VH-VL binders against NAD kinase (nadK). Designs and how they scored, part 120

Target 1, 268 residues: NAD kinase (nadK), of Syntrophomonas wolfei subsp. wolfei (q0aze0)
Amino acid sequence: MKIILVNNRFKENTEKKAQEIAGQLSALNVEVIIDNGLDEPYAGTVDFIMVLGGDGTMLRAARRYGQRAIPVLGVNMGTVGFLSNIEINELAEYLPLILREEYSLEARMMLEVAVFQQQSLLTRVFCLNELLLRSNSPRMLSFALEISGQKLEPYRGDGLIVSTTTGSTAYSLSAGGPIADPQLDAFIVTPVASHIINKRPLVVSPEREISLHLLEEREAIIGIDGQIKMDFGAENRVLIKRAPHPLLMVNLKAKPFFTSIDRSLQRQ

## First folded at step 9 (VH-VL)

Design N49 (from L6 with heavy chain T101S; framework fv_ixekizumab)
Fold by ESMFold2-Fast, scan of step 9:
Structure N49 (fold): chain C 268 residues (1-268), chain A 122 residues (1-122), chain B 112 residues (1-112)
Amino acid sequence: as target 1 above (268 residues)
Amino acid sequence: QVQLVQSGAEVKKPGSSVKVSCKASGGTFSSYAIHWVRQAPGQGLEWMGVIIPILGTADYNQRFKGRVTITADESTSTAYMELSSLRSEDTAVYYCARGHSWKTSHGYFDYWGQGTLVTVSS
Amino acid sequence: DIVMTQTPLSLSVTPGQPASISCRSSQSLLHSIGFNYLHWYLQKPGQSPQLLIYLGSNRASGVPDRFSGSGSGTDFTLKISRVEAEDVGVYYCMQALQTPLTFGQGTKLEIK
């Protein structure tokens, strides 16, 4: 059995704990690959991915490995989050179940984001939460949104978010989008500070194809899961689809989404 | 409370096809693999194939490839096994079973349907 | 395909006496991580099969402790310490190391 341990290279406590867990797994004849974000994603076959950290570390793991149909377990390292299933102090209890594959899986849809310059593909990336198009200057954007070939009236404002249901509690929430049950598959399209009064968030089928391009030359960026930034100009177009594979999240214990979000909203 | 409930017995002529359903109640349908196993009268168990609803993928025993199709409808928590070009030797009880693993292999069958008798005769 | 061979194919046991069933695989079922992907099922007359033992030696939920599984690699044994009337049926081993999943021929257990 081969397991990838994903940790945050910028947190010394997490790096040390990853090495400790790797030693424990090696003693059980499990081959361990550590991904601390410094190198390219591991290219070989693996049986399981264990993410040690918070939601940000899980988002990185999802972008790197989410399309490989490999179980991914989020292990919380002392911070409250939505994407972890167990706490680090529970790992020893659940490890036998992990090794025997005695767990259920939950599918979380992902976005496939393709950025073009004219008709040439510049890059293709996957993400778990959202794509954000935003102005990178004090000037608002004017941009076109097309959903499955249907051209909407132009948008004018600071930007737009195209989110998964998992991402409904991230940037989309801050911009006025709805809270969505992550068991549902849908795109949530949320305007950012729209200058047009009746531009509302849209909830659309995950089978639809969304495209965006600028109608005026502006300094803009595309953001992926709040972690990757790409320059975006009037010569660029972005195409967003449901990714071919969902992220397969490991369920070892029930995590109450609605009570968790309710507590989070009251604390703000 | 997990239960697999299959459709009723069928009598078919040689050359026709049959589609057997398996409805899961309780538990989580999409989180597990659904396998199909048949048993000819007085004979042992033979694995036919599997569907993994969460991945949308199916795998088949080569003996049945080209004749068997296994599908799943997540909205109704129902798996289907369709067998075409029926022959008299396809007369058997067909079972669906839940694999405890998300993989096509490794899983043990912790819950079984009640079985569906398919009789092929002219 | 992995071939599973059971012995005996039938046995008759007086209530309270022990019974033993063997299962042999044509290749090792021991995975590199240390698990044997060998499972045992019981099919009572007129009923669907039911899980007895998984991963070589673990009793399934609700299975009495008089049932035990042992073995590793290619040779496995199912033991019943004291046979009861409700144990009548056909016992099957199954390998789940690789597809196609394959079963032994079955062992019919009858009460004298």
Scores: ipSAE 0.084, ipTM 0.637, lowest interface PAE 5.7, mean pLDDT 88

Design N5 (from L6 with heavy chain T28R; framework fv_ixekizumab)
Fold by ESMFold2-Fast, scan of step 9:
Structure N5 (fold): chain C 268 residues (1-268), chain A 122 residues (1-122), chain B 112 residues (1-112)
Amino acid sequence: as target 1 above (268 residues)
Amino acid sequence: QVQLVQSGAEVKKPGSSVKVSCKASGGRFSSYAIHWVRQAPGQGLEWMGVIIPILGTADYNQRFKGRVTITADESTSTAYMELSSLRSEDTAVYYCARGHTWKTSHGYFDYWGQGTLVTVSS
Amino acid sequence: DIVMTQTPLSLSVTPGQPASISCRSSQSLLHSIGFNYLHWYLQKPGQSPQLLIYLGSNRASGVPDRFSGSGSGTDFTLKISRVEAEDVGVYYCMQALQTPLTFGQGTKLEIK
């Protein structure tokens, strides 16, 4: 059995705990690969991925490994988060269940994001929460949104978010999008400070293809899961699809989504 | 509260196909693998194959030489086993069973369907 | 394919007496993480099989403590410390180390 431990090198407690857990697993004849984000993703076969940290570390793990159909467990290190299932102080209790594969899985859709310059593919990335198109200057953007070949009336405003249902509680929520059950597969298309009076968030089939491009030369960026930032100009086009594979999240402990989000919203 | 309910008995002619359903209730259908096991009259248990609903992938016992297809519909929490080119020796009770794990191997079968008798006669 | 062999194929027991069933595999079922992927099932007359023991020695939910599993690698034993009338049926071991999953021939337990 081979397990990847994903941690954030810049958090001292997480690095020390990752080494401790790796030692415990090695004593049980489990091979451990530590991924601190600095190197290329591990390319070999693995049986399980354990993410030690907050939601940001989980988003990184999802981008690196989410398309490989490997179970991923989020282990919270004491911060509030939606993507972890157990707390670090519970790990010893649940470790035997992990090794015996006595856990359930939950599929979470992911986005496939392809950025082009003219006809040339510049980059292809996967993400769990969202793609953000945003103005990088005081001037609003004018941009085209196309859904499965259907060209909508031009958008004018600060930008647009294309989100998964998991991402509905992230940036899309802050921009006025709906809260979605993460068990559903759908794109949520949320305008950011639209100047057009009746532009509303859209909930569309995950089978749709979404494309975006600028109609005027502007300083803009695209953001991916709040962690990757790229310049976006009038010569660029982005194509968004449902990724081929969902992220397989491990459930060892019941985490009621709706009561968790309800409490979180009351505290903000 | 987990229960697997199978479709009713079938009588088929040699050379035809049969499709048996297995509807799961209680628990999370997509979190587990659904296995199919048959038992000919007076014989032991024989593993036919498995579907992993969360991935949409299946694996089969080679003894059925490409005649078996196992599928799942997550929206109805139902797994299906279709066996084609039926022969008299395919007369058996067909069971679905839930593996405790999502994987094709390792699983122990914690819940079983009631069984579906398929009779192949001319 | 891994071949599973059960002995005896038939067993008659007086109520209250112990029973023992052996299961042998053609190769080791012990995984590197320390588990034996060997499970035991009981099929009562006219019923679906039901899980008795998993991973060699763990009793399934609702299974009485008179049932126990033991063994490792290639040699496994299911023991019933005191047989009751409700224990009548056919017992099967199954290996789940690799596909295809394979069952033993079954052991029929009858009351004298």
Scores: ipSAE 0.588, ipTM 0.812, lowest interface PAE 2.3, mean pLDDT 90

Design N50 (from L6 with heavy chain T101V; framework fv_ixekizumab)
Fold by ESMFold2-Fast, scan of step 9:
Structure N50 (fold): chain C 268 residues (1-268), chain A 122 residues (1-122), chain B 112 residues (1-112)
Amino acid sequence: as target 1 above (268 residues)
Amino acid sequence: QVQLVQSGAEVKKPGSSVKVSCKASGGTFSSYAIHWVRQAPGQGLEWMGVIIPILGTADYNQRFKGRVTITADESTSTAYMELSSLRSEDTAVYYCARGHVWKTSHGYFDYWGQGTLVTVSS
Amino acid sequence: DIVMTQTPLSLSVTPGQPASISCRSSQSLLHSIGFNYLHWYLQKPGQSPQLLIYLGSNRASGVPDRFSGSGSGTDFTLKISRVEAEDVGVYYCMQALQTPLTFGQGTKLEIK
């Protein structure tokens, strides 16, 4: 068996724990690849991905490996979040189940984001939570939104979020978007500080294609899962579709999504 | 390694404003929330607010609302805290600190700046 | 606002002896997901605060194992099993369950 351990290098205790776990797995004849985010993603075949950290580390793992249809387990290292399934102090208990592949999988949709300069593809990335288009200056943006060939009236404001249902509790929530059941597949399109009073969040079929471009020359950025940023100008266009494969998340332990988000929203 | 480096000490007159900077190095600046915390001489810590750089959105402690503005410039990996209508009781060391982007109310501060002393005197 | 109360406000400890600091919140800091959003910081003389314990009981990177955090809901404790000279400073608890984030008054630890 070959396992990738994904960790957050910027947290020293997480890196040390990853080394300890790698040693334990190696003693059980498991081949271990450590991905601390510094190098290119491991290109070889693997059987399982173990993410050591919080939601941020899981988002990075999803971008790097989520399209490969490999089981991904989130192991919480003490940070809060919704994407981990077990705690680090529970790993020893669950490790035999992992090695015997005695677990269930939950599919989470991902976005495919393609950025163009005129007709030329600049980059293609995948993400678990969202794409954010926002102004990179004090000036608000004017931009066009097209959904499956249907051109909406122009938007004016600070930006727009195109989110998965998993991302409904991330930036989209902060911008006034709805909470969505992560087991549903849908795009959530949420305006950021729109100055046009009737622009509402939209819930859109995941079979739709979403296109964005600026109507004025402005400094803007595209943010991916809050971790990647790219300059976005009037010469650029972005195309958003459902990714070919969902992220396959490992369930070893029941986690109640709705009760967790309900308490978070009430700040109890 | 992540490091937060703040601008130097300032002496201001009552009624003026001050703008303190916090430059981040190491890590991905836009992926993290930057909080501002102050400490008056001989007193405890007081949370002022937070900026989420990638969204350009900020949240403030209500006692400072209307006087404090927190901004970020991602091109220079620098966050700013501007406090207006200064009074002598605003004399304090001002710290920036890094927290979680998605859940600002749940985040812990894993890295802190060195602090900037702002003195407000006639 | 959530009010954080620390006791004692100061303590003097002989080197090698244990120290204990209490932190009480005006409402529960236990989230339904199972975490207590309470964190402990140490500010050494002339220095910026540094993270010691997060989410109630987790030791931050580089923090010696003589430091431990415990408690749940409204009552939390930071313990130092054997105080050393380098532990001198002011200890703060902070709640991060809701904004505004609030700190305790601070507990000054000094060596006898």
Scores: ipSAE 0.000, ipTM 0.382, lowest interface PAE 19.8, mean pLDDT 85

Design N51 (from L6 with heavy chain T101I; framework fv_ixekizumab)
Fold by ESMFold2-Fast, scan of step 9:
Structure N51 (fold): chain C 268 residues (1-268), chain A 122 residues (1-122), chain B 112 residues (1-112)
Amino acid sequence: as target 1 above (268 residues)
Amino acid sequence: QVQLVQSGAEVKKPGSSVKVSCKASGGTFSSYAIHWVRQAPGQGLEWMGVIIPILGTADYNQRFKGRVTITADESTSTAYMELSSLRSEDTAVYYCARGHIWKTSHGYFDYWGQGTLVTVSS
Amino acid sequence: DIVMTQTPLSLSVTPGQPASISCRSSQSLLHSIGFNYLHWYLQKPGQSPQLLIYLGSNRASGVPDRFSGSGSGTDFTLKISRVEAEDVGVYYCMQALQTPLTFGQGTKLEIK
């Protein structure tokens, strides 16, 4: 069996724990590959991905490996979040189940984002939470949104978020979007500080293709999962669709999504 | 509590196709694989293929590859097995069965559908 | 393909006596992780198959303790300690180590 351990390069405790776990797995005849985010993703075949850290580390793992249809387990290292399934101090208890492949899987949709310059593809990336189009200056954007060939009235504001249901509790929530059951597949389209009073969040089929472009030259960026940033100008167009494969999240322990989010919101 | 309910018996002419459905209830459809197994009258069990809905992948017994297609609709928790270019030798009871996603496309079958008799005759 | 061979192909047992069915695979079913991917099913007359034993030796839920599975690698045995009338049917072993999944020919158990 071959496992990738994904950890956060900026947390010394996480690096040391990753090495400790790698040694434990090696002693059980498991081949281990460490991914601390510094190098390109491991290109070979693997059986399982274990993510040591918080939601940010899980988002990185999803972008790097989510399209390979490999089980991914989030192991929390003491940070709060929604994407981990077990705590680090529970890992020893669950290791035998992991090695026997005795767990269930939960599919989480991902976005495929393609950015064009004129008619040429510049880049193609995947993400678990959202794409954010925003102004990179104090000026409002004017931009066009098209959903499956249907052209909406122009948007004017600070930007737009196109989110998965998993991303409904991330930036989309802060911008006024709905909380969605992550087991549903849908795009959530949430405007950011829109000047147009009738612009509401939209919940649309994941079979839809979403297109965005600027109507005026502005300094803008495309943000991916809050971690990747790309410049976006009037010569650019972005196409967003459902990624070919969902992220396969390992479920070893019942995790009550609705009571967890309710508790988080009530504390504010 | 977990149940797999299949569509009803069919009588088909040689050269036609048949599509059998298998609706899952009582368990998590996306966490399991759905296998198809057939049994000719008085004969043993023969594995036809599998769909893993969560991965969007299907695998087939080479004996049927090119004639069999297995699909799944997660919104209705229903798997389908379509067999084309039917011959009299395809007369059999067709079963769907739930398998655990243990490794790629295999596992033990903890629940079985009631079976669908497909008769191919002229 | 992995070939599964069952012996005997038919078996008549006096009620209360034990029964034993053998299953041999053409290659080892023992995975490097330590499990044998061999499972046993019973098909009662006119019914769908039902799971009896999984991963070589584990009884499925609701299966009486008079049923047991043993073996490793290429040789496996299903034993019934005291055969009852309700045990009549055809028993199949199946390997799930690799596709295509393959079944033994089946062993018909009758009461006499």
Scores: ipSAE 0.000, ipTM 0.412, lowest interface PAE 14.3, mean pLDDT 85

Design N52 (from L6 with heavy chain T101K; framework fv_ixekizumab)
Fold by ESMFold2-Fast, scan of step 9:
Structure N52 (fold): chain C 268 residues (1-268), chain A 122 residues (1-122), chain B 112 residues (1-112)
Amino acid sequence: as target 1 above (268 residues)
Amino acid sequence: QVQLVQSGAEVKKPGSSVKVSCKASGGTFSSYAIHWVRQAPGQGLEWMGVIIPILGTADYNQRFKGRVTITADESTSTAYMELSSLRSEDTAVYYCARGHKWKTSHGYFDYWGQGTLVTVSS
Amino acid sequence: DIVMTQTPLSLSVTPGQPASISCRSSQSLLHSIGFNYLHWYLQKPGQSPQLLIYLGSNRASGVPDRFSGSGSGTDFTLKISRVEAEDVGVYYCMQALQTPLTFGQGTKLEIK
């Protein structure tokens, strides 16, 4: 059995804790690969991915490994979040279930983001929460949105978010988007500070393709899960669709979504 | 408590196709894989393929790849197996079976459907 | 493909006597995590197959304790300590280590 341990190199004590866990797993004849974000993703086959950290670390793991149909377990290291299933102090208790593969899985849709320059593919990225198109200057953007070949009236504002249902509680929420049950598969398209009064968030089928491009020369950025940033100009186009595989999240204990979001909203 | 209920017997002409259904009850449909196994009269068991509902993907025994299509409808907890270009040698009882894991391999078949007899004759 | 070979292909047993069925795989079914992905099924006349033993040696729910499975790697055995009339049928081993999943040719158990 081979496990990847994904940790957050910027948190104190996470490297040491990852090494401790790796030692425990090695004693049980498990081969461990540590991914702290510094190198390229591990290219070999693995049986399980254990994410040590908060939601940010899980988002990185999802981008790197989410398309490989490998179970991914979020282990919280002290920061409360939506994407972790167990706490680090519970790991020893649940480890036998992990090794015996006695757990359920929850599928979370992902986005496939393809960025083009004219008709040439520049890059392809997968993500769990969202793509954000935003202005990188005080000037608002003018941009075109197409949904499955249907051309909408031009948008004018600070940007647009295309989110998964998992991402509905991230940037999309801050921009006025709806909270979505992550068990649903859908794209949520949320305008950012639109200057057109009647531009509303859209909830659309995950089978649709979404295309974005600028109508005027502006300084703009594409953001992926709040972690990757790419320059975006009038010569660029982005195509967004459902990724081929969902992220397979491990459930070892019940963590009801609705009570978690309710507490978060009352605190905020 | 878990039960797999299959559609009724079919008589088909050579060259046609057949689609057999398997409705699951009692349990979480998406947590398991649904396998298809056939048995020709007086013969042993032959694995045809599997649908992994949580991924929406299917995997097939190469002997049947190109003729068999396995699908699932999670809203009705029903798996389907369609076999095309039927020949007399496809006459068999077709079973669905639940793998205790979501994966294509490593699972054991903890529940079986009652079987569907498909007869291919002119 | 992994080839599964059962012996004998048929056996007749007097009620109350033991029976033993062997299953051999063309490659090891022992996974690195310690499991043998070998399972045993019984198909009674006119019925669907039913699970008897999973992961080499574990009895399925409702299976009488007179049934036991043993073995590791490439050689596995299903034993019935005292055969009863209701045990008649065809016994199959199956490997689930890798696709395609493959079955032994079956062993028919009859009462004398």
Scores: ipSAE 0.040, ipTM 0.624, lowest interface PAE 7.5, mean pLDDT 88

Design N53 (from L6 with heavy chain T101A; framework fv_ixekizumab)
Fold by ESMFold2-Fast, scan of step 9:
Structure N53 (fold): chain C 268 residues (1-268), chain A 122 residues (1-122), chain B 112 residues (1-112)
Amino acid sequence: as target 1 above (268 residues)
Amino acid sequence: QVQLVQSGAEVKKPGSSVKVSCKASGGTFSSYAIHWVRQAPGQGLEWMGVIIPILGTADYNQRFKGRVTITADESTSTAYMELSSLRSEDTAVYYCARGHAWKTSHGYFDYWGQGTLVTVSS
Amino acid sequence: DIVMTQTPLSLSVTPGQPASISCRSSQSLLHSIGFNYLHWYLQKPGQSPQLLIYLGSNRASGVPDRFSGSGSGTDFTLKISRVEAEDVGVYYCMQALQTPLTFGQGTKLEIK
């Protein structure tokens, strides 16, 4: 059995814990590859991916490995989040189940984001939460949104978020989007500070294609999962569709999504 | 609370096809492998194949050489096993079973359907 | 394909006496991570098979402690310490190390 351990190189605590866990797994005849984000993703075949850290580390793991149909387990290292399933102090208890492959999987849709300059593909990236189009200056954006070739009336405001259901509790929530059951597949399209009073969030089929481009020359940025930033100008177009494969998340322990989000909004 | 419920008995002519259903309730259908096992009258168990709905991955016993197709409909939590070019020796009880693992191998069958008798007779 | 061989093929036991069933594989079922992918099932008359023992020695939920599994590699044993009337049926071992998954021929247990 071969496992990738994904950790955050900027947190010394997670680096030391990753080495400790790698040693424990090696003693159980498990081959371990450590991915601290510095190098290219491991290119070989693996059986399991263990993510040591918070939601941010899981988002990075999803972008690097989410399209390979490999089980991914989030192990919380002290920060509470929505994408981890167990705590680090529970790992020893659950290791026998992991090694015996006695766990259930939950599919989480991902976005495929393709950025073009005119008709030339500049980059393609996958993400778990969202794409954010945002003004990078005090001036609002004027931009076009098309859904499966249907041209909507122009948008004016600070930007737009195209989110997965997993991303419904991230930036989309802050911009007034709905909370979505992450087991559903849908795009959530949420305006950011729209100056058109009647613009509302949209929930659309994951089979649709969404495209965005600027109608005026403005300073804008696209953000991916809050971790990747790219300049976006009037010569650029972005195409968003459902990624070919979902992220396969490991469930070893029931985590009550609705009560957790309710407490975050109402009590904490 | 997990239960696998199969479709009813069928009588088929040689050369025809049969499609048996297996509806899962009380558990996470898409997270587990669904295996198909048959048993000829008075004989032992024979593994036919498996599907992992969440991965879209299927694997088959080569003995059935392209005659067996296993599919899944996640929206109805139902797996199907279709066997074509039926012969008299295909007369058997066909079982679906849940593998307690996400892979096509390794899993143990923690829940079984009630079985579907398929009789192939001229 | 991995061939699974059970002995005996039939067994008659007086209630309260022990029973032992052997299962042998044509190649090792011990995976490099330390698990034997060998499982035991019981099929009672007119019923679907039910899981008894998984991964060589682990008792399934609801299975009485008079049932035990042992062995590693190619030789495995299912033991019933004191046979009771409800234990009547056909016992099967199955290897799950690789596809195709294969079963032993079955061992029929009857009460004298």
Scores: ipSAE 0.062, ipTM 0.623, lowest interface PAE 6.5, mean pLDDT 88

Design N54 (from L6 with heavy chain W102F; framework fv_ixekizumab)
Fold by ESMFold2-Fast, scan of step 9:
Parts: sequence; C-alpha cells; structure tokens
Structure N54 (fold): chain C 268 residues (1-268), chain A 122 residues (1-122), chain B 112 residues (1-112)
Amino acid sequence: as target 1 above (268 residues)
Amino acid sequence: QVQLVQSGAEVKKPGSSVKVSCKASGGTFSSYAIHWVRQAPGQGLEWMGVIIPILGTADYNQRFKGRVTITADESTSTAYMELSSLRSEDTAVYYCARGHTFKTSHGYFDYWGQGTLVTVSS
Amino acid sequence: DIVMTQTPLSLSVTPGQPASISCRSSQSLLHSIGFNYLHWYLQKPGQSPQLLIYLGSNRASGVPDRFSGSGSGTDFTLKISRVEAEDVGVYYCMQALQTPLTFGQGTKLEIK
C-alpha cells in the first residue's frame, strides 16, 4: 500500500506530525510520500491520500489529486472546518480501518475552470469550492453571464461566485448564497454586491456550462478556492464546467453537516 | 439494513442474451463495488466481473470478456449484468455481491443478492 | 490467474466434533501492508453464500466464535471447534489479492 501525506509546512507542528505518522505507517509496511506543497504533485500511482490540516490544506489536495479517483481523508490538526472527517488524536484508532479499506466514500463534485484570451486557452484548473470573479479596484464590474448559451441581462456589481454544493458554506455563503446539501450536485451562482435589483443566487444543473466575460475594461481577478489568483480583463473569458471526476472523500465516522452549519450560524 | 434484490428467473435460447438486475437498498450505493458471481448447477463459484458505480468503470474475468457487460444506474441504485451469445453451459445462478471497498481487488463480499437462475435450453 | 485448492472436497462430521478445511493458493496472498487477502464463505443449501471470515482470520459480524481462520501466505485453514446442524453447507475460500478473483472448488460439510 502507498499513501500520500499532504501537509502545510507553514503550520506549526505539521512537519513533525507528518514525520511521526510516516514512521508509524512505514512500520506497518506502508510506503509513504510526503507532499508539503514545495514540489510538484507526486506523479505515481497511490492507494490513499491523507490530508493533515484544515480546509485550506484539503482544497490544495483536491486541486492536486482530486481527479485521480483516489480516496482522500481529511485529518483535522486543530482548525475548525467542514472538509475533515477525523481529528489527529483519533488517527491511531482509525488506522486499522484505513489499512483494511473499511470505510465509505462520499463523492463531491468539482469544477473545471478554463480561462481564455480570445480563442487561446491560458489555463485550466480544477477546484472543490468555487470560482470568484471580483473587482480589483473601487469600480464596479459590468459583465456578461451565459448559462448553456443563454445570455442573461448584464450584471453590474462587485462580482460573481460560481460554486459547488461543497463550496456553499465558503465564499458563496458570505455573499448571500444558499446552504446546500453537499450530497447534491449543482452549481450555485451568487452575485457579489449586485447593483441591479432582483439579481438572486441561481441553482443550476451541474450539466450546464457557465461563461463569464467583462463588458467594460476594468481591473478584475479570478479567484480559485481562495488560493489561486489571476488577472481578468475584457479580452478574457472563463468557462466553467463540471469536472470529469468527483473528489472521493473518506467517511470513517458520521459528521453531521446540518447541525455543524447550524451551530456556526448561531454564533453569528 | 443493506439488501441486494435481484430480478427473477429467466429461460433463454442459445445465442440470445440475458440482462440481470441487482437493486441495492440501504447504505450508499456509489461507495461500493458491485461484483457478479455465477454458479452452475452442482458446481462452485466463478467470478465474472465488477462495476465501480462512483467511477463508472467495470472490470471482467477474461473468460467472459466480449460477452459480459456490467453497468450501473446510480439514480435507481441498480447494477446490471448482461451476458450475450448464451450457451447451454451458461445455465447457472447469477449472484450480485457488494465488495467492502470500491476497489476491484482486495474486497470481501459482505452482502449478497438472492441469486437469479438463468436457464439456457434449446 | 491465482489457483485456489481446497481439501478435502467433502467431509462428514458427527455433531459436536471439530472440522477443519484447508485452502492453498498458487502464490502468496500476503500483501506488503501485512494482510492476507483471503476470505471464507459458507453457502447453506438453497441459500446465497455468506461471509464467514475476512482477511485470513477476522470473524464477520454475527458469525459464532466456534469458527476461526488461520494461516498466512499460501496455506490457510478454516476450523469449526464444535460442528452444529446449521453448519451444513459448502465452504469456499476466495483470494482477492488480484483480478480475476478466484474461489476454491468448495468443501461440502455434512452431518453423520
């Protein structure tokens, strides 16, 4: 068995903890690859991915490995979040189940994001939460939204979020989007500070293609999962589709999504 | 809690095809592999293949490649096994079984369907 | 393909007596992570097979403790410490180290 340990080298104690876990796994004849974010993603075949950290580390792991159809387990290192399943102090208890492959899998849809300049593809990335189009200046954006070739009335505002259901509790929530059951597949399209009356969040089929482009030259950016930032101008367009494969998340214990989000909202 | 319910018995002529269904209830259908195993009268068990619904991928025993197709419909939590170019020696009880893991290998079969008798006679 | 060989092919046991079934594989079923990918099933007359033992020695849920599995690599044994009437049926070992998954020929257990 070969396992990738994904950690964030900039978090306290994560490097030492990753080495300790690697030693334990090696003692059980498991080959361990450590991904601390400095190198390219491991290119070989692996059986399992263990993510040591919070939601941010999981988002990076999903972007790097999510399209490979490999089980991914989130192990929380002290940061409260929605994407981890067990705590680090529970790992020893669950390790025998991991090695015996006695766990269930939850499929989470991902986005495929393609950014173009005219007809030329600039970049293609995958993400678990969302794409954010936003102004990079005090000026509001004027932009066009198309859903499967249907052109909507122009948007005017600070931007737009195109989110997965998993991303419904991230930036989309902050912008007034709905809380979605992560078991559902859908795009959630949420305006950011829209100037136009009655621009509401949309919930659309994951089979649809969504495109965005600016109607006026403005300083804007495209943000991916809050981690990747790209300049976006009037010469650019972005195409968003359902990614070919979902992220396969490991479920070792029941995690009550709705009670967790309810407690989070009560604290507001 | 978890049940696999298969379609009813069928009688087929040589050269025809048969499609057996396996409906899963309880548990998460897409999280598991669904295997197909057959048993000729008075004989042992023979593995035919597997479908991984979450990935849409199937793997087959070489003995049946070209004649067997295994598919899944996640919306109805149902797996199907279709066997073509039937011969008298294909007369058997066909079982679906859930693998404890979504992988094509390593898995043990924790739940089995009740079996579907397919009789091939001229 | 990995070949699985069971012995004996049939046995008749007086109630309360022990029974032992052997299973041999043509290559080692011991994976580098320390598990033997060998599983035991029981098929009672007129019923679907049911899981008895998984990963060489682990008893499946609901299986009485009179059943035990042992062995490693290429040689495995299923033991019943005290045979009861409900234990009648055909016992199969299966390797799951690699595809195609393969079964032994089966061992029929009968009561004398």
Scores: ipSAE 0.148, ipTM 0.661, lowest interface PAE 6.0, mean pLDDT 88

